VHH binders against Methionine aminopeptidase (map). Designs and how they scored, part 32

Target 1, 301 residues: Methionine aminopeptidase (map), of Saccharolobus solfataricus (p95963)
Amino acid sequence: MTEDELNKLLLAGKIAAKARDEVSLDVKASAKVLDICEEVESIIIENKAFPSFPCNISINSEAAHYSPTINDEKRIPEGAVVKLDLGAHIDGFISDTAITISLDSRYQRLLDASKTALEAAITNFKAGLSIGEIGRVIEKVIRAQGYKPIRNLGGHLIRRYELHAGVFIPNVYERGLGVIQSDSVYAIEPFATDGGGEVVEGKSITIYSLKNPNIKGLSSRENELIDFIYTRFNYLPFSERWLKEFSTNVDELRNNIKNLVKKGALRGYPILIEIKKGVVSQFEHTVIVKGDSIIVSTKSL
Below, E stands for the ipSAE of ESMFold2; O stands for the ipSAE of OpenDDE; V2 stands for 0.75 times the mean of E and O plus 0.25 times the DockQ between their complexes.

## First folded at step 13 (VHH; framework vhh_7d4b_2)

Design j8 (from v3 with Y31S R100S Y101S F104S; at its last look DockQ between E and O 0.01; V2 from the best seeds 0.00; counts 0 for: pae O 13.2 > 2, placed apart)
Fold by ESMFold2, look of step 13:
Order: C-alpha cells, then sequence, then structure tokens
Structure j8 (fold): chain B 301 residues (1-301), chain A 121 residues (1-121)
C-alpha cells in the first residue's frame, strides 16, 4: 500500500464518519428516509468525496439493502430501530460504516450486543489471525447478551472500486476462511437480532451495481446507460436517485434498469429481512491492516 | 425454486481421486459465488473451497491446498471440486452452497443435500 493510497483511505473514512455522526442526530420519528439519506450523500459530496454506495436506512426487521427511491415518501416509525449504513470513496478508495439508532429504549441491549461485538472484533483483529476466529469473538459477545448473530451476513475485504472483494468476515465461528492479510482493508459488521439469526431476500430492489458492461444485444439507449453507470460509479453500487442526469423519465429509467438486470448487465441487491421478523442491530467500521498495526478509518472524529 | 444437487461422491482408497459436481437451477448462476463445505461426523461444517461468480477468484482451506481444485462452468450452471490425493481425513459429507453477491456480504443462503465421500481401505 502506497502512502497516497493510505491517505485516501483515511480521508474517505473521516468523511464517512462525519456524515454518520452528524446525520444520526436527525434520525427521529416521522423524518423522511429520503431526507436522511440525501443529507448523508450531500455531506460526502460537499467534502470532496463520493458515496461508495447508496445510503441505506433499514428499519426494525429489515437488516440491509434499502435505499430510498426517487420521490420516496417512507418515514421513520415511532419506536423504530434504524440502521444507518453509508460509505465514501476517493478515487475508489472506500470506507464503509454503519450505526444503529433506537427510538425505543427497550432495544438498547440489542444495540449494545452488536456494538460491543464490533469493539471486541477490532481489538482481536490482526494480520495472521484466522478469519473464523473473528466470527467466534462476535458470536460469543452477541450470545452472551441473549441475542443471536445473523449467520449469513458479515464483513468483507475491500479493494479499490470493489466493495466486496471476495473475502467474508463472519459473525459466527467458521473454519477454513483463511487469515487476515497485512496491507488490506476490511469491513467488520456484526449483526445481532432477537429473531432467528438469519436473513432472507425480500421483494424490493433499490440498489444496483454494474456486473458485465460487455453484454451483447442491448439497445442503443441501454448501452448509453451502461456507459453512464461505468464512467460515474465504476463497479460500485448505485441508486436510481443518482441517474437523474441520464433521464428524468422515471418509468423509462426503471424499465431500462429492470431489463439490464434481467440481461445480466446489472446486479440488483434485494432488501434483506430477518427470517422471523426479529429486530436487527448493526454496527460497522472499516479497518486498515498496515504492518503490525490496525487503523480504524471510520472511527469517530 | 432454487436447487443445488451434488454428485460424484463415493468410497475410494487413500491416494485416489474423486470429482464432485454441483448442478444448480432456479437462479442466475453467474451472479452467485459458490462454495464447497464438508462435515465429518461429530464436527461442525467447514469451508473447503470457494469460487467467485465470474470464476476469477478462489480460496481453499489449508488442509486441501494443492490437492483440491474448485472450478465452475457458467454455461452449464455447474460447479466442480476435483479432489486428488485423498486422505482418510477427507471423509465427510460434502455440501454445495450458493450465495448472491451483496453489498453487505450475504453469503451462502442456499445449500444442497450433500454427497458422502469416504476414504478408506
Amino acid sequence: as target 1 above (301 residues)
Amino acid sequence: QVQLVESGGGVVQPGRSLRLSCAASGFTFSSYDMGWYRQAPGKQRELVARISGSGGSTNYADSVKGRFTISRDNSKNTMYLQMNSLKPEDTAVYYCAAGSSHASGLYWDHWGQGTQVTVSS
């Protein structure tokens, strides 16, 4: 890792942490989800970075992968447990972070479970450690609080313009996942629940990414959209909200996206829902492994 | 309906080879990372090998490196595990797993029924 690459990772982390910490104060009953996510994304852009993926707001049993759509009217319910998940990048050097805010004090221990698990995972995180041992640490903390980790969600290796670069950091013990590498960047994101400890895909898809820009048989308009996506977002996830400069006809835009997913040019990310509709908490940091040291790039300022 | 069907298991002598196949249906195969897991009697399920949706990235458990090779043929919706130089310690039920590529790392939401591999003389 060059000094320049490290500086971009650190700055992207600081910007994401700033957005997270400032906007979390606006997560209140009756607030529009769209307003919250646009505020996150605006802070990132105003600080000379770009969102590394669309800001997520996931409520109660929704674990991940909801970002507001164009003219979205969804509002935060009374007593909601809200996951705010966001990230920034500078030239493809990515940060990824999340926090849970509960508007119901009875869920504080559920929040503490995933938060404390994240802290314990970071404390144990070092080059050469078995990745499955991180899952053991997370699992022990969450279960000790009387909750279940979500076993089919977890953290991941990050590379330039690759939010998920092929290595999974589990929330439960698992053998055979290899070891943590030096000069690498990882997201660590424990999920805890009072439900069954597993997520399933829901119907709603609001987040997409480029999968294969070389698909044949696309219309001229479809190829133009692919080129627009590649030049603006590379392979990073995006929202329809970021395509207004390409088309203001929302129905046409949505049809083009749907067709590109069907044809294999784009990947969709369905909303993830706890299998028994239990409430989900999440906390996440991006960690840089450099030599013998660990740097939490998304740590609060 | 998502289906993952393993085949190619059996009883073999130490030092011999087997090739496992996992036939997939009910989803866009190339969009999914695939993996082989195994579970020996009385032990927890463990990852053996994984392969990315494109086939460009692979990972192996230390115990099988150099002996096992994971591959996939996206035109046939099939993943393979070539198992060479088999040892009695490789005896287990082998499971195929599929996970969609997600921003937050959702892996392995579909599992096959398993195929028995027994290495003994």
Scores: ipSAE 0.000, ipTM 0.298, lowest interface PAE 11.5, mean pLDDT 89
Fold by OpenDDE, look of step 13:
Structure j8 (fold): chain B 301 residues (1-301), chain A 121 residues (1-121)
Amino acid sequence: as target 1 above (301 residues)
Amino acid sequence: QVQLVESGGGVVQPGRSLRLSCAASGFTFSSYDMGWYRQAPGKQRELVARISGSGGSTNYADSVKGRFTISRDNSKNTMYLQMNSLKPEDTAVYYCAAGSSHASGLYWDHWGQGTQVTVSS
């Protein structure tokens, strides 16, 4: 990792933290999720970065992967537990961060569970450590609070222009996941719930990413869309909201996206729902492992 | 000039206790999160414990939880690490660290020179 790369990572983290901390204050009942996410993304862009992925705003039993669609009218309900998950990147150097806001004081302990777990994970995070041990730490903290960790949703390795780079950081102990590497970037994101401790895929998809740009047999228009996506987002996740310049016909756009997913050119990320419809909390930071140091790039300013 | 000076290290037998101190100067002590790191021979430096600026929040590595206690006296610009029930695996150079106090995250701006702790029979 060069100094230039590190600087970009740090700046990206700073920008994401800024957006997170500012916009989280706007999370309130009856607020439109689209307004919140557009503000997040606007702040990121205004600060000369780009969103790492579409702003996620998952509510109550929605654990992850909800991002507003075009003309989304969804609003935050009274008493909601809202997960705001966002990231900024500079030249592909990615940050990823999340917080949970509860509009119901009864869920404060749930928030504390995942927040404390994140802090504990970071405290124990070091090069050479078995990744599964981080899961053990997170699990222990969350369970001690009387909640369940979500076992099939967690952190991940981050690489340039690659948000999910194949290494999973679990919220429970797991063997055989390798060790934490120096000069690597990780997202640590404990999830806690009062439900079953597992997520399932919902029916809706609101986030996509380029999977295979070299799929054969595509129409000219489909190829144009792939080129459009690749040029702008590379392999980073994107929203249909970001494709308005390609087509003003929303139905046509959605059909093309759907077809490209079906054909294997695009990956869709279903909304993830807690299996027992439990309420979910999440906190997340990006951590840079640099030799003997652990840098949280997305810390508050 | 910012200074962090560790003291209290030494050689002890297993099961014994040590208390480390970190004297800070050159910055507004209460505005900084403080932490202890350690580096054992042949191993990488690892975070042992962290304490917020106000002292209201603490975190510990799992390996030391229940045995070590981090604390601070902001009136004396000093952070402490009470180490009880010491084990041979606790042998390391212990470093004091200071970072800006924010709502979340770890980023250490200043480091001490370290103090040696040796646990052996």
Scores: ipSAE 0.005, ipTM 0.206, lowest interface PAE 13.2, mean pLDDT 93
ESMFold2 (binder alone), look of step 13: mean pLDDT 85; pTM 0.858

## First folded at step 15 (VHH; framework vhh_7d4b_2)

Design k1 (from j1 with H102Y; at its last look DockQ between E and O 0.89; V2 from the best seeds 0.82)
Fold by ESMFold2, look of step 15:
Structure k1 (fold): chain B 301 residues (1-301), chain A 121 residues (1-121)
Amino acid sequence: as target 1 above (301 residues)
Amino acid sequence: QVQLVESGGGVVQPGRSLRLSCAASGFTFSYYDMGWYRQAPGKQRELVARISGSGGSTNYADSVKGRFTISRDNSKNTMYLQMNSLKPEDTAVYYCAAGRYYGFGLYWDHWGQGTQVTVSS
């Protein structure tokens, strides 16, 4: 890792932390999900970075991967447990961070479970440590609070322009996952639940990425959309909300996206829902491993 | 050392049944979503069925719904695909896969070597 690359990672982290901390104060009953996510994304852009993925708002049993659509009317319910998940990048150097806000005080212990698990994971995080041991730390903290970690959803290695770089950071103990590498960037994201500890796919798909730009048999309009996506987002996830410059006809745009997913040019990412509809909490930081040092790039300013 | 080993493939006539098994080792089986994929000659690999780690949620391709049943026995570290009312278009190599969610997607990090299923007169 060069010093320039490290500086971009640190700046992307600070910008994501700023957006997270400022916008979390606006997560209130009846607030529009669209307004919250657009404010996150605006702060990132105003600070000369780009969102590394669409801002996520996941409510109650929704664990992850909902981002508002164009003209989305969804509002925060009374008593909601809300996961705000966001990220920024500068030249493909990525930050990824999340917090949970509860509008129902009964869930404070659930929030504390995932928050404390994140703190414990970071305290133990070092080059050479077995990745599965991070999962053990997270699992122990969450279970001690009477909750379950979500075992099929976890953190990941981050590389330039790659949110997923092939390494899973578990929320439960498991052997054989290798060791934490120096000169590397990881997202650590404990998920805790009062449900079954497992996610499944829901029906909503609101987040997409480019999968294969070379699919044959596409219309000229479909190829134009692929070119637009590649130029603007590379292979990073995007929302239909970021495609308004391409087309003002929302129905046409949605049909193009649907067809491109069907034809294999785009990948859609369904919402993830706790299997027993239990409530989910999440806290997440991006951690940079540099020599013997651990730097939390998304730490509050 | 992860290993997924499919078995139960073969040649059968249309309308008959086969049961595929996938024996897993080297990882905590119940922590993984499992899936069956198939690849027919000249075609891309496609998802046939998927089952959650606990077994509490399943999904099927439209072409096999009502005829195929995915299941798992976590005490035996084994996933199954019961294939009833087989048709010639079910002819393919069938693969088992294991995966988890991270970085916005379900990633199938472990694959078997495949087992041939041939449905012909």
Scores: ipSAE 0.734, ipTM 0.883, lowest interface PAE 1.1, mean pLDDT 94
Fold by OpenDDE, look of step 15:
Structure k1 (fold): chain B 301 residues (1-301), chain A 121 residues (1-121)
Amino acid sequence: as target 1 above (301 residues)
Amino acid sequence: QVQLVESGGGVVQPGRSLRLSCAASGFTFSYYDMGWYRQAPGKQRELVARISGSGGSTNYADSVKGRFTISRDNSKNTMYLQMNSLKPEDTAVYYCAAGRYYGFGLYWDHWGQGTQVTVSS
């Protein structure tokens, strides 16, 4: 890892943290999720970065991966537990962070479970440590609070222009997951729930990514869209909201996206729902491992 | 070491049934979503069925809904695919996979070597 690369990672983290900390204050009952996410993304852009992925705003039993669509009218309910998940990148050097806001004091302990788990994970995070041991740390903290960790959803390795570069960081102990590597970047994101501790795919898809730009048999317009996507987002996730410049016809755009997913050119990511409809909390930081040092790039300023 | 071993494949006539098994070892089976993929000659690998770690949720490709049933026994570290009313178009190599969500989607961390299923008159 060069100093230039590190600086870009750090700046990306700083920008994401700024967006997170500022916009999280706007999370309140009856607020439009679209307004919140647009503000997040605007802050990132205004600070000369790009979103690593579309701003996620998942509510209650929604664990992850809801991003507002074009003209989304969804609003935050009274008493909602809201997960704000966002990231910024500079030249493909990515940050990823999340925070949970509860509009119901009854869920404060749930928030504390994942938040404390994240802190514990970071404290123990070091090169050479078994990744499974991080899972053990997270699991212990969450269970001690009387909640369940989500077993099949967790953190991950990050590489340049690769948000999900493999290497699962679990929220439960597991053997054989390898060891933490120096000169690597990881997202640590404990999830806690009062449900079953497992997520399943919902019906809605609001986030996409380029899967195969070389699919044959596409229309001219479909190929144009692929080029548009590749040029702007490469293989990073995107929202239909970000394609407004391509077409102002929302129905046409959605049809094209749908067709491209069906044809295998794009990948669609479903919303993840807690299996027993339990309420979910999440906190997340990006951690840079440099030798024996750990840097949390998305820490609050 | 991680292993996924498929069994139960073979040659059958249309309308018949097969039951595939996938024996898993080397990882915590119940923490993973499991799935069956298949790949026919000249075609892309496609998801056939998926089951959550607890077995509480299942999904099927439209082409196999009502005919195939995915299940698992976590006490035996085994996943199954009951294939009824088989059709020639079901002919493929069937693969067992284990995965988790880290990011926006389900990523399959482990794969079996596959078992051949041939449906022909």
Scores: ipSAE 0.849, ipTM 0.928, lowest interface PAE 0.5, mean pLDDT 96
ESMFold2 (binder alone), look of step 15: mean pLDDT 90; pTM 0.915

Design k2 (from j1 with H102E; at its last look DockQ between E and O 0.96; V2 from the best seeds 0.74)
Fold by OpenDDE, look of step 15:
Structure k2 (fold): chain B 301 residues (1-301), chain A 121 residues (1-121)
Amino acid sequence: as target 1 above (301 residues)
Amino acid sequence: QVQLVESGGGVVQPGRSLRLSCAASGFTFSYYDMGWYRQAPGKQRELVARISGSGGSTNYADSVKGRFTISRDNSKNTMYLQMNSLKPEDTAVYYCAAGRYEGFGLYWDHWGQGTQVTVSS
């Protein structure tokens, strides 16, 4: 990791943290989720970065991966537990962070479970440590609070222009997952729930990514869309909201996206829902491992 | 150390049934979503069926809905695919996979070697 790369990672983290901390204050009952996410993304852009992925705003039993669509009228309900998940990147150097806001004081302990777990994970995070041990730490904290960790949803290795680089950071102990590597970047994101501790895919898809740009048999317009996506987002996740410059016809755009997903050119990411419809909390930081030290790039200023 | 071993494939006539098994070892089976993929000659690998870690949720490709049933026995670290009313178009190598949600999607961390299923008159 060069000094230049590190600086870009740090700046990306700082920008994401800024967006998170500012916009989280706007999470309130009856607020439009679209307004919140657009503000997050605007802050990131105004600070000369790009969103790592579409701003996620998941509510109650929604654990992750809801991002507003074009003209989304969804609003935050009374007493909601809201997960705001966002990230910024500079030249492909990615940050990823999340926070949970509860509009119901009864869920404060649930929030504390994942938040405390994250802090404990970071405290123990070091090069050479078994990744499974991080899971043990997170699991212990969450269970001690009387909640369940989500077993099949967790953190991950981050690489340049690669949000999910193939290494899983679990919320439960698991052996054989390898060790934390120096000169690597990780997202740590404990999830806690009063449900079953497992997520399943919902029916709705609001986030996409380029999967295969070389699919044969595509129309000229479909190929144009692929080029548009690749040029702007590479293989990072995107929202239909970000494609407005390509087409102002929403129905046409959605049809093209749908067809490209069906044909295998694009990947769609379903909303993840807690299996027993339990309420979910999440906190997340990006951690840079440099030698014997770690840096939390998305910590609050 | 991690292994997924498929079995139960073979050659059958249309309308017949097969039951595939996937024996898992080397990881905590119940923590992973499991799935069956298949790949026919000249075609892309496609998801056939998926089952959550607890077995409480299943998903199927439209082409196999009503005919195939995915299940698992976590006490045996084994996943199954009951394939009924088989069609020639079901001919493919069938792979079992284990995965978790890493960020936005389900990422398959482990794959089996595959088992051949041939449906022909």
Scores: ipSAE 0.697, ipTM 0.870, lowest interface PAE 0.8, mean pLDDT 95
Fold by ESMFold2, look of step 15:
Structure k2 (fold): chain B 301 residues (1-301), chain A 121 residues (1-121)
Amino acid sequence: as target 1 above (301 residues)
Amino acid sequence: QVQLVESGGGVVQPGRSLRLSCAASGFTFSYYDMGWYRQAPGKQRELVARISGSGGSTNYADSVKGRFTISRDNSKNTMYLQMNSLKPEDTAVYYCAAGRYEGFGLYWDHWGQGTQVTVSS
């Protein structure tokens, strides 16, 4: 890792932390999810970075992967447990962070479970440690609070323009996952639930990414959309909200996206829902491993 | 080491059935979503069916819905695909895969080497 690359990672982390900390104060009953996520994304852009993925707002049993759609009217319910998940990048050097806000004090211990698990995971995080031992730490903390970790959703290795670079950071103990590497960037994101501890796909797909820009047999319009996406977002996830310049007709835009997913040019990311509809909490930081040191790039200033 | 081994492929006449198995080792099977993919010559690899780690949720491609059934037995570390009413268009190499959600989607970190299914007269 060069010093320039490290500086971009650190700055992207600071910007994501700023957006997270400022906008979390606006997560209130009746607030529009669209307004919250546009505020996150605006803060990131105003600070000369770009969102590394569409701002996520996932409510109650929704664990992850809901981002507001064009003209979205969804509002935060009374008593909601809200996961705000966001990230920034500078030239493809990524930060990824999340916080849970509960509007119902009865869920405070559920929040504490995933938050304390994140703190414990970071304290133990070091090059050469078995990745499965991080899962053991997370699992122990969450279960000690009377909750279940979500076992099929977890953290990940991050690389330039790759939000998910093929290494899983588990929330449960597992052997045989290899070791934490120096000179690497990881997202650590414990999920806790009072449900079954597993996520499944829901119906909504609001987040997409480029999969294969070279698919044959596409119409001229479809190729123009792929070029638009590649030029602006590379392989990072995007929302339909970021495509308004390409098309003012929302139905046409959505049909083009669906066709490109079907043809293999784009990948869609369905909302993830707790299998028993349990309430989910999440806390997440991006961690940089450099030599013997650990740097939490998304730490509050 | 992680290993996924498919079996049960072969040559069958249209309208017949086949049952595929995928034996898993080297990882905690129940923690992983499992899937069957297929790839016909000249085509993109496509998801045929998937099943959650607990077995509590399944999903099927439209082209196989009502004809194929995915299942798993976590005590035997094995996933199955029952394929009924087979058609020539089902001819492909069938792969098993194992994955978990790494942020946005199901990422298939482990793949088998595949088993050939041929449906012809």
Scores: ipSAE 0.626, ipTM 0.841, lowest interface PAE 1.5, mean pLDDT 93
ESMFold2 (binder alone), look of step 15: mean pLDDT 88; pTM 0.892

Design k3 (from j1 with G105D; at its last look DockQ between E and O 0.97; V2 from the best seeds 0.83)
Fold by OpenDDE, look of step 15:
Structure k3 (fold): chain B 301 residues (1-301), chain A 121 residues (1-121)
Amino acid sequence: as target 1 above (301 residues)
Amino acid sequence: QVQLVESGGGVVQPGRSLRLSCAASGFTFSYYDMGWYRQAPGKQRELVARISGSGGSTNYADSVKGRFTISRDNSKNTMYLQMNSLKPEDTAVYYCAAGRYHGFDLYWDHWGQGTQVTVSS
């Protein structure tokens, strides 16, 4: 990791943290989720970065992966537990962070479970440590609070222009997951729930990514869309909201996206729902491992 | 150390049934979503069925809905695929896989070696 690369990672983290901390204050009952996410993404852009992925705003039993669509009228309900998940990147050097806001004081302990778990994970995070031990730390904290960790959703290795780079950071102990590597970047994101501790896919898809730009048999317009996507987002996740410059016809755009997913050119990411419809909390930081030290790039300023 | 071993494949006539098994070892079975993939000659590998860690949720490809049933026994670290009303187009190598959500994507962390299923008259 060069000094220049590190600086870009740090700046990306700082920008994401700024967006997170500012916009999280706007999470309130009856607020439009679209307004919140657009503000997040605007702050990132205004600070000369790009969103790592579309701003996620998942509510109650929605654990992850809801991002507003074009003209989304969804609003935050009374008493909602809202997960705001966002990231910024500079030249492909990625940050990823999340925060949970509860509009119901009864869920404060649930929030504390995942938040405290994250802090504990970071405290123990070091090169050479077995990744499974991080899971042990997170699991212990969450269970001690009387909640369940989500077992099949967790953190991950981050690489340049690669948000999910194949290494899983668990919320439960597991052997044989390898060790934390120096000169690597990880997202740590404990999830806690009063449900079953497992997520399943919902029916809705609001986030996409380029899967195969070389699919044959596509129309000229479909190929144009692929080029548009690749040029702007590479293989990072995107929202239909970000394609407005390609087409102002929403129905046409959605149809093209749907067809490209069907044909295997694009990947769609379903919303993840807690299996027993339990309420979910999440906190997340990006951690840079440099030698014997770690840097939390997305820490609050 | 991690192993997924498929069994139960073979040659059958159309309309017949097969039951595939996937025996898992070397990882915490119940923490993973499990799935069956298949790959026919000259075709891409495709998801056939998926089951959540607890078994509480299942998904199927449209081409096998109503004919195939995925299940698991976490006490035995084994996943199953009951294949009924088999068709020639079901001919493929069938793979079991174990995965988790690494952020947005369900990553299949482990794969079996595959078992051949041939449906022919």
Scores: ipSAE 0.808, ipTM 0.910, lowest interface PAE 0.6, mean pLDDT 96
Fold by ESMFold2, look of step 15:
Structure k3 (fold): chain B 301 residues (1-301), chain A 121 residues (1-121)
Amino acid sequence: as target 1 above (301 residues)
Amino acid sequence: QVQLVESGGGVVQPGRSLRLSCAASGFTFSYYDMGWYRQAPGKQRELVARISGSGGSTNYADSVKGRFTISRDNSKNTMYLQMNSLKPEDTAVYYCAAGRYHGFDLYWDHWGQGTQVTVSS
């Protein structure tokens, strides 16, 4: 990795941490989820970066993958356990981070479970360590608090313009996943729950990415949208909220997105819900492995 | 060594049934969502059915709803696809896959080599 690439990773992490820490203070009962996520994204842009994916705000048994839609009226319920998940990039050098805020004191131990698991995972994280051992550390901490880790959702290797680069960082022990590599970037994201420890897809799809830009037989309008998406977002996830410059007719835009998903040009990312509707907590950092050391790019300033 | 081994393919007449199996080894089977994909000659690979790690959630392609049933037996590390009322359009190589969510993306970490299903009259 070059010094320039490392500096971009560090700056993207710093910007994501700033957005996370500032906006988490606005996560309160009755706040509109749209206002919260637009503030996250605005801070990132004001600091000369771009969101690496749409701001996620997931409530209670929703584990991940809800981002506000255009004119979204959803508000945070009283007593909610809220996961705020966000990231930034500079020229495709990505940060990814998340925090859980509970408006119900009964869930503090659940939050502590995933938070402490993240801290323990980071303490053990080093080049050459079996990736499955990170899962063991996370699982042990979460189960010791009386909760279950979510076993089919986890962290990941990050590469330039690749939020998910094909290496899984588990929340449970597993053999055969290889070793942590030097000169690599990883997201570590423990999930804890009082439910069954597994996520399934819900119906809502609010996050998309480019899958195949070379689909033929599309209308001229559809091809223009594909070109717009590729030039602005590359293969990174995006929200319909980021397509207003392309089209101000929301219903038409949504129909175009739906058709492009059906034709295979785009992929949609359904909301992930805990299988028994248990409450979910998550904490996440991006870590850079350099030599025998690690740098937590998303640590608080 | 991770392995997914499909079996149960063959040649059958339209309207008949066939049961595919996928035997898994070398990984913790219950931690993975499982899926069946198929690919006909000259066509793109498509998802047929998927099942959560616990077996508590299933999804099907519209073209097979009501005819195909996915299941799994975690004690035997095996996934199944019961294919009823088979049609010539079901002719394809059927692939077993295992995956989990890498952040946003359901990533299919492991794939089998496939088993041929031919529905001919």
Scores: ipSAE 0.748, ipTM 0.881, lowest interface PAE 0.9, mean pLDDT 94
ESMFold2 (binder alone), look of step 15: mean pLDDT 90; pTM 0.906

